# VH-VL binders against Rhythmically expressed gene 2 protein (Reg-2), part 27

Target 1, 260 residues: Rhythmically expressed gene 2 protein (Reg-2), of Drosophila melanogaster (Fruit fly) (q94915)
Amino acid sequence: MRSLSRFRLITFDVTNTLLQFRTTPGKQYGEIGALFGARCDNNELAKNFKANWYKMNRDYPNFGRDTNPQMEWQQWWRKLIAGTFAESGAAIPDEKLHNFSNHLIELYKTSICWQPCNGSVELLQQLRKELKPEKCKLGVIANFDPRLPTLLQNTKLDQYLDFAINSYEVQAEKPDPQIFQKAMEKSGLKNLKPEECLHIGDGPTTDYLAAKELGWHSALVHEKSYAYLVKKYGEDIDRDHVFPSLYDFHKKISDGAVVW
Below, E stands for the ipSAE of ESMFold2; O stands for the ipSAE of OpenDDE; V2 stands for 0.75 times the mean of E and O plus 0.25 times the DockQ between their complexes.

## First folded at step 12 (VH-VL; framework fv_bexmarilimab)

Design n3 (from k1 with light chain S31T; at its last look DockQ between E and O 0.85; V2 from the best seeds 0.89)
Fold by ESMFold2, look of step 12:
Structure n3 (fold): chain C 260 residues (1-260), chain A 123 residues (1-123), chain B 108 residues (1-108)
Amino acid sequence: as target 1 above (260 residues)
Amino acid sequence: QVTLKESGPTLVKPTQTLTLTCSFSGFSLDEYGVGIGWIRQPPGKALEWLAHIYWDDDKRYSPSLKSRLTISKDTSKNQVVLTMTNMDPVDTATYYCARVQTYDSSGYFLDYWGQGTLVTVSS
Amino acid sequence: EIVLTQSPGTLSLSPGERATLSCTASQSVSTRYLHWYQQKPGKAPKLLIYYARLRQSGVPSRFSGSGSGTDYTLTISSLQPEDFATYYCQQYGSSPFTFGQGTKLEIK
């Protein structure tokens, strides 16, 4: 993989880059809700999960870490879960909420709820085989709660990675420059320059533009066309560094078709 | 193409109620993370945020003006309405509506603005 | 309430020069809540920089933003005649959502 030889650090986002949900939160929440007597329509749960995701991030950013006073990340999820069910027609009683939310929290640490994105495992396997840690560090930068290391272990991705940072623990989230700087520090690499770093993710703003503005190279894996992305996010997105999936990215890297 | 336009009276007498409508196109308030904000600018002066309303009907008002302001939306008409009671000559300003937007669901900004409408309060 | 103080109040520079505009917050503001707007006379404001450092679609690469905490900067690397305008910083993190008083950039 000659196209990657200039990089001493390669980092990945997790959600919709390395891993994706195996089934929708609406379906998964619906199954657990039924077990605890909180029966709701799966489509309403999916809608209200997304609505509460936006509300919680607006009102309690970084899983509660960036609020004053801080909210514990489990409490943050508990509040999201409670709101999602209440808005979908079945509130969870307070005395059940801790056990109910803990069950969901534990499931979302595992391959029961997560699966690899297309091409992610194959890419990581080849990178680890060809780019040993002394030559190039591989890491994760994710807007994520402290479950991240356990999730990577349970999905068997940890074996390919030198480190993973989550936004909650470092009290910094993408697109803020601090989390990228923390990743450079965590790599342990001396005299690491931004142009020796590559960040790969699915967020046009949070991953691609955020890293590029810091002088890193970046690759965007996204289902939407380049034309759509440029119209919405601007012409700082480079056509040659947008890919439909990690499978396509891996193929083009292997074919020598990517230039940085 | 995203567009916003303010409409309403341009001349108001002291103590009267001002009602402004923001009509927009190219997006919907059904979109997660979207809203409409109102900002005013007295002639020759700086910008002052007044209020905004989010897609989920969450509303925020400038604390100093909260008792005088009401904001509401009609998603089917692509309109947001601002009402300001007890107008005074010091409220003479250009009033703008703008789209509230987020790319990380947490940080919000005003990415597209209407042309503004000058409201003069004079007796 | 977070007060944003912009300096200088007026900045006079020639085309081709580098412009540096400062925005100082009375309390720390996360970069995700700090934004820059350009306003030309008689026109509505236009978003330039969001999240302190990211360019809005259609904004030329000569515009860049930096800073954190209480100190933020807008830079125009090579001043063009169309850059004559008043520039406002804004925080959208803590109500009331305040703007700075503006820096008027005059091209001479």
Scores: ipSAE 0.873, ipTM 0.929, lowest interface PAE 0.8, mean pLDDT 92
Fold by OpenDDE, look of step 12:
Structure n3 (fold): chain C 260 residues (1-260), chain A 123 residues (1-123), chain B 108 residues (1-108)
Amino acid sequence: as target 1 above (260 residues)
Amino acid sequence: QVTLKESGPTLVKPTQTLTLTCSFSGFSLDEYGVGIGWIRQPPGKALEWLAHIYWDDDKRYSPSLKSRLTISKDTSKNQVVLTMTNMDPVDTATYYCARVQTYDSSGYFLDYWGQGTLVTVSS
Amino acid sequence: EIVLTQSPGTLSLSPGERATLSCTASQSVSTRYLHWYQQKPGKAPKLLIYYARLRQSGVPSRFSGSGSGTDYTLTISSLQPEDFATYYCQQYGSSPFTFGQGTKLEIK
């Protein structure tokens, strides 16, 4: 943990970094769908959820915030949900869609749908124990909708964090430098330099390379091998800063095995 | 290894329809976030985007050329076809197909290109 | 449509020198939608920089991208003989997905 003493700001991504789904969206959607009379195969729902995730981000980026005219984030999710079920052969009637989608939207604000990633809570606990807020700020930078603060509260991760930034409110998604700059500002730290900042996330481009190009230090938490990552994303990925989990990251940091 | 190759006629008469085929390997058009785009470049001039098609069969066209363009895919054959009607000498250009790619569900770019095929429109 | 204007039209430099290429958009473009391509004579364009700042796999570290809003820059810190080519910026945010007119980097 000594190697982290040089940092004044440490930030984390959320999805698949600090938190992950307890069950696949397909399974979760299937269970809720059944309650509303929309029965379909969970595997189909999972597949079509992923498809609609890509489509929605393509056509309505940043949960609709970057759309002209602007789309409300609730409407964004409603459209995603509607498409997912429709393409799975279980179209939700229009008169039920609002209530159905709202149920899912609210459900995903809770710990029912989310669980900590391997090692996330332990790492945050240790960091907060060793690093005092006056010396080092812990924050979140996430491509996320306005539910982020509530989610962090409901999962009890907010107790370790000094601030949380979501792309919707900032009006910029990673890898846009603007959202990282906003984090620096939100830290409240005077004369904070990029080299005093560390960002940890699962996105090779949106988290790791984005932060690195800004002069931040960066750690990539990813299940794929280094060989795969460097082949796909390039030689700018440092082998020593790729970890399979936050548990592994924490262990290596504790052992003094990470050089920045 | 990702590869793309354009094929079709290299000479077209005015008012005729141009049909180009993009054959690719090293990836599938069933992959989420992947597409194929067409770009042309007149001799000694800049690049011009024409159209592209995504894995979900969503199609995008240049507004100025939309009425003349049709794009389609055959995923099983790893091919994308572009048709352009009412060809004119001004449409003489090298035509490229390229893979449309996105990382982490962010923006899209053209990461791999075919070698291009020169299409001359002449009587 | 979004018009991308590159400057200068032609840049004459010697190997070892620093090259700075500009791309100006007629309206604001997110960094996620701004890309740079390299094209050599008789060859297809090659992706160089994506998302305004990130080097494509295999691209040397001497290439870097910067900018935001309407102003973007491609920088080559120390020119190598193989770097002399035409460079295009492109936006993939709004249809039509336009290219700049290009900057020709030639050997002095």
Scores: ipSAE 0.934, ipTM 0.960, lowest interface PAE 0.5, mean pLDDT 96
ESMFold2 (binder alone), look of step 12: mean pLDDT 93; pTM 0.946

Design n4 (from k1 with light chain R32K; at its last fold request DockQ between E and O 0.81; V2 from the best seeds 0.88)
Fold by OpenDDE, fold request of step 13:
Structure n4 (fold): chain C 260 residues (1-260), chain A 123 residues (1-123), chain B 108 residues (1-108)
Amino acid sequence: as target 1 above (260 residues)
Amino acid sequence: QVTLKESGPTLVKPTQTLTLTCSFSGFSLDEYGVGIGWIRQPPGKALEWLAHIYWDDDKRYSPSLKSRLTISKDTSKNQVVLTMTNMDPVDTATYYCARVQTYDSSGYFLDYWGQGTLVTVSS
Amino acid sequence: EIVLTQSPGTLSLSPGERATLSCTASQSVSSKYLHWYQQKPGKAPKLLIYYARLRQSGVPSRFSGSGSGTDYTLTISSLQPEDFATYYCQQYGSSPFTFGQGTKLEIK
């Protein structure tokens, strides 16, 4: 991993980078819904979950933090959950909604709902082994709600990380430069330069291009082909910095195959 | 290939209603996060956003023109229709439809535009 | 509404020169809501930069965007003949989703 020795700060996205859902939200919601007497098709729940994800991010960005008046992040998820079930033909009664949604909100803080992405744990272990905190900080930059620290703890990823930034608390979402700046500040490193930073994530715009445009180095972890990505997002995506998984990233780094 | 095209009358009398249709191809309004927006530009002047409609049928209107505007979509036909009532000579402009797009569930922008259609309001 | 003010109104430069266009918002706008469009005479606008800093697919690397809060900038490092056009900034964060009045980049 000699090629990474040049970096003083390495940050990761969380969702679909370090952690992924063990099951689809539709299936997970369906299981919990059944416990509360709200039965519906898991595929419909999955579809409507995705729809409500887009709607909620559109109408109430940053889990409600950026709305006026501000919406609490719990209320944000409650509204998403309510909409998902209602649109799936299994509307949750108002008198049950708080308990129901709270159950889901709490559940998604645990390892029950989350699993490490392929190669994430091994990469973090190796990085922490080879890179001392005095030389290089490992952190998280995620568009996430305040549950992030608890999730990282429950999944035991916190042991490898020096800090974790969630967009809700810093009041800025990727690709906003401010959240990256907050990460640099949180690192505590003096005279840290953008070119000494590496960000790894799955978002072509919010992670890869955002970091790159700030002068950071960037790696994109994505399942789609390079051809697909460049067609959609343009030639600013470097083929050599696109990886199918963190496992592949780790392997190529170890083999000295990545040039920054 | 993404394409959009505006169609409708190019001449409207004052107080009449303008109906414009945006026909598009290369994408569908079934796609999450996608929408169609309408923008106009008076001759020699700046662009003005009018309205847009999202894939989920959510509609947004310019507050100053809301009472005069109606937007609707037909996903099966890949068409979006904009109506504007009580037209006035001041509404003379080139009218554009454009795709409203978002990446990674972030902000929205207009990434593809139709060629525009000049609508003249005159008695 | 959020008013976007672009400056200068007209910019006269020669091919090969650097162009700097400013867009100032009446209130803070997140970068994910700030975009730049290019419009040539008699043609429809074209998306140039989205999310304040990201180039649309097919846009040459000589175009770049920067800024935050209320101040945003579009830079063309070395002007090409085809770059002479009117440029608009837009915010898509708060309704109405307003445009700037435009900067006309003309050949000197």
Scores: ipSAE 0.944, ipTM 0.966, lowest interface PAE 0.5, mean pLDDT 96
Fold by ESMFold2, fold request of step 13:
Structure n4 (fold): chain C 260 residues (1-260), chain A 123 residues (1-123), chain B 108 residues (1-108)
Amino acid sequence: as target 1 above (260 residues)
Amino acid sequence: QVTLKESGPTLVKPTQTLTLTCSFSGFSLDEYGVGIGWIRQPPGKALEWLAHIYWDDDKRYSPSLKSRLTISKDTSKNQVVLTMTNMDPVDTATYYCARVQTYDSSGYFLDYWGQGTLVTVSS
Amino acid sequence: EIVLTQSPGTLSLSPGERATLSCTASQSVSSKYLHWYQQKPGKAPKLLIYYARLRQSGVPSRFSGSGSGTDYTLTISSLQPEDFATYYCQQYGSSPFTFGQGTKLEIK
């Protein structure tokens, strides 16, 4: 992993970079909904979950943290869940909503709902062996609610990481420069320069371009072609730093095929 | 290829109702996180936001003009319609429609604009 | 209502020079809600910079954006003839969504 020797800080996104859902939220919500008497079609739940994800982020950004007045992140999820089921044809009664939402919230802290993305564990293991924490810090930067540390512990990824920053607690989301600056500070590294930092994520805008514009190096993990990505997101995406998965990233790094 | 085009009357008398149509192609209002906004620009002056409609039919209006504005969409026709009542000579402006877009689900911007249509309000 | 004040009102420069355009908000605006547009005479506005600092597809690398809170800046590192236009900043976070009054960048 000689091509990584210039980096003193390497950070990862979580969702669709280190961890992914085992099943779609539509299917998972459908199974739990049936247990609480709220039966909806899984495809309708999937569509309305995505619709409500967009509505909640538009109206109550950062899980409610960046709202005036601030909304607690559990209330944010309860509102999303209520809307998802109501729009899918089976509203959850108000007297049951709190308990129902809490079951879903607790379930999504666990490996029941999450699994590692292809190659993520193997890469983290190798980086931990080759890059000692005093020389290079490994961290997470995620647009995520305060469940993040518990999720990383329950999926056993925390053992490979020096820190994790979630957007709710720091009141800053990617692509905002503040969350990247917080990560540099959290690393504890003295005289850390942006060009000594690498950020790896699946978001062309929120991860790749955001870090690159700050002078960091970036790697984009994405299944779409380079041609598709550059056409949509612009010419600042480097062909040599787009990878289909962390497995492919790890392979290319190990072969010495990546130049920064 | 994303395109937008404004259509409607170019001359309106005071007190009349203006109806403008935005016809677009290269995207659909079925897509999450997209919308259509209306912006006007009086001759020689700055841009002024009027209204937006999002894919989920959520509608936002400039507060000072809210009682005069109505926005609606027809997703099957790729059209958005703006209606503005009680037109006054001060409302003379070029009216633009533009696509509302987001890459992070929360921060929105206007990435493609129509050519604009000049609407003159005069007796 | 958030008022965006752009300065200077008019900026006269020669090709090859660096241009710095300022946008000051009356209240703090998160960078994800601040955007820059270019408008040439008789043409519709064109998006240049979104989220304060990220370039729209097709925008040359000489354009950059920076700032936070109440103070934002658009920089053009080496002016080209096609860059002479009017530039608007916009906030899209708090209704009414507002534009600055514009900075006219003209050839000297």
Scores: ipSAE 0.863, ipTM 0.929, lowest interface PAE 0.8, mean pLDDT 93
ESMFold2, look of step 12: ipSAE 0.861; ipTM 0.924
ESMFold2 (binder alone), look of step 12: mean pLDDT 93; pTM 0.946
OpenDDE, look of step 12: ipSAE 0.933; ipTM 0.960
ESMFold2, fold request of step 13: ipSAE 0.858, 0.859; ipTM 0.924, 0.925
ESMFold2 (binder alone), fold request of step 13: mean pLDDT 92, 93, 93; pTM 0.945, 0.947, 0.946
OpenDDE, fold request of step 13: ipSAE 0.943, 0.943; ipTM 0.965, 0.965

Design n5 (from k1 with light chain R32Y; at its last look DockQ between E and O 0.83; V2 from the best seeds 0.85)
Fold by OpenDDE, look of step 12:
Structure n5 (fold): chain C 260 residues (1-260), chain A 123 residues (1-123), chain B 108 residues (1-108)
Amino acid sequence: as target 1 above (260 residues)
Amino acid sequence: QVTLKESGPTLVKPTQTLTLTCSFSGFSLDEYGVGIGWIRQPPGKALEWLAHIYWDDDKRYSPSLKSRLTISKDTSKNQVVLTMTNMDPVDTATYYCARVQTYDSSGYFLDYWGQGTLVTVSS
Amino acid sequence: EIVLTQSPGTLSLSPGERATLSCTASQSVSSYYLHWYQQKPGKAPKLLIYYARLRQSGVPSRFSGSGSGTDYTLTISSLQPEDFATYYCQQYGSSPFTFGQGTKLEIK
């Protein structure tokens, strides 16, 4: 943990970094769909959820925030949900869609749908124990909708964090430098330099390379091998800063095996 | 290894229809977030985007050329076809197909290109 | 449409020198929509920088991208002989997905 003493700001991504889904969206959607009379195959729902995720981000980026005219984030999710079920052969009637989608939207604010990633809670606990807020700020930078603060509260991760930034409110998604700059500002630290900042996330481009190009230190938490990552994203990925989990990151940091 | 190759006629008469085929390998058009785009470049001039098609069969066209363009895909053959009607000498250009790519569902870019095929429109 | 204006039109430099290429958009473009391509004579364009700042795999570290809003820059810290080519910026945010007119980097 000594190697982290040089940092004044440490930030984390959320999805698949600090938190992950307890079950696949397909399974979760299927269970809720059944309650509303929309029965379909969970595997189809999972497939179509992923498809609609890509379509929605393509056509309505940043949960609708970057759309002209602006789309409300609730409407964004409603459209995604509607498409997912419709394409799965279980179209939701319009008269039920609002209530159905709202149920899912609210459900995903809770710990029912989310669980900590391997090692996330332990790492945050240790960091907060060793690093005092006056010396080092812990924060979140996530491509996320306005539910982020509530989610962090409901999962009890907020107790370790000094701030949380979501792309919707900032009006910029990673890898845009603006959202990282906002984090620096939100830290409240005077004369904070990029080299005093560390960002940890699962996105090779949106988290790792984005932060690195800004002069931040960066750690990539990813299940794929280094060989795969460097082949796909380039040699700017440092082997020593790739970890299969936050648990492994924590171990290596504790053992003094990470050089920045 | 990703590869793309354009094929079709290299000479077209005015008012005729141009049909170009993009054959690719090393990836599938069933992959989420992937597409194929067409770009042309008149001799000694800049690049111009024409159209592209996504994995989900969503199609995008240049507004100025939309009435003349049709794009389609055959995923099983790893091919994308572009048709352009009412060709004119001004449409003489090298035509490229390229892979449309995105990382982490962010913006899209053209990461791999074919070698291009020169299409001359002349009587 | 979004018009991308590149400057200068032609840049004459010697190997070892620093090159700075500008791309100005007629309206604000998010960084994740701005990309740079390199094209050599008689060859297809090659992706150089994506998302304004990230180097494509295989691109040397001497290439870097920066900027935001309407102003973006491609920088080559120390020119190598193989770097002399035409460079295009592109936006993939709004249809039509336009290119700049290009900057020709030639050897002095």
Scores: ipSAE 0.906, ipTM 0.945, lowest interface PAE 0.6, mean pLDDT 96
Fold by ESMFold2, look of step 12:
Structure n5 (fold): chain C 260 residues (1-260), chain A 123 residues (1-123), chain B 108 residues (1-108)
Amino acid sequence: as target 1 above (260 residues)
Amino acid sequence: QVTLKESGPTLVKPTQTLTLTCSFSGFSLDEYGVGIGWIRQPPGKALEWLAHIYWDDDKRYSPSLKSRLTISKDTSKNQVVLTMTNMDPVDTATYYCARVQTYDSSGYFLDYWGQGTLVTVSS
Amino acid sequence: EIVLTQSPGTLSLSPGERATLSCTASQSVSSYYLHWYQQKPGKAPKLLIYYARLRQSGVPSRFSGSGSGTDYTLTISSLQPEDFATYYCQQYGSSPFTFGQGTKLEIK
């Protein structure tokens, strides 16, 4: 834990860092679709969810916040949901779309749809115990819609965190430097330097490289090997700061095996 | 290994229609977030974006040239075709195709380029 | 339309020197959509920096990007003979997607 004592701010990504889906959107959408009379193959739903994720982020970035005209984030999700089902062979009737989409939106605020990633709770617990809040702030920086605070509360992670920044509300998304700067400001820490900040996430570009290029320290938690990551994302990824999970990160930190 | 290659006529007459084909390998236009863009460069001048097409068949055209451009893809052949009508000597340029790519779903860039083909428009 | 103005138009330097190339946008551009390309005579452009600051795989660490909003910079910390080329910035966020007019980096 001594290797972390230099940091006054430690921030985390959420999706596939602190929290992950309990089941795929394809399966979860399939179950809810069946209840509303829109039966689709789960594999088609998973495929078309991913396709619509790309389309929506291309055409209406940051959940619609960064478009002209701005799209409300609930409309953003309704459009994604509608497209996913229509492309999968069972469109949601227009008169039911609002209620159906709101049901899914509400479920994805909860531990019904989300669970902690391996080692995330254990790490946060130990950080809160050993790095007192008056000396080190713990926060979240996520490309996420305004459900983020409610999600953290419903999954019981909020108790370990001093703040959470979501990209929609601050109108800045990773890897843009602005969202990292807003996190430094939200921390309330005086004279905070980039080199006193650590960002931990699963995104090679959005989390790891983005923070590193701002002078922060960063750790990448990712299922792929270091060799794969360097080949795809470049040589700026440090082998000593790539970990398979937060569980492995935690073990390495506890063993004193990580140097910044 | 990702490769792209432009093919088509190197000489066209004014008012004719130019048809260029981008043949690529090492990736598929079925991959999410992937596209093919067309960029031209008149001799000794800067790059100008013309059009691109994405995996989902979404198409974008330079507004000043939109009425003259058509882009399409043939996934079975790994090809993208650009058609430009009513060619004029000012359209003389090297025409490049390039892969449109993202490492996430939002920010896009042109990571691999073909070698280019010079198209001369003269009588 | 977002106009990208690069300066200087031509930059004459010797190997080993530091190069600083400027790209100024007529409107604010998110760093997410600003990229840098290198083009050598008779060759296609090559992606150098994406998302304003991140190096493409295989690009040497002497290349770095910085800036935000309307003002962006490409820096080459110690010029090598192979770095003498024309450099273009590009925005890929707002149609029409535009390139700067280029900065030619030439050997002094």
Scores: ipSAE 0.805, ipTM 0.899, lowest interface PAE 1.1, mean pLDDT 92
ESMFold2 (binder alone), look of step 12: mean pLDDT 93; pTM 0.947

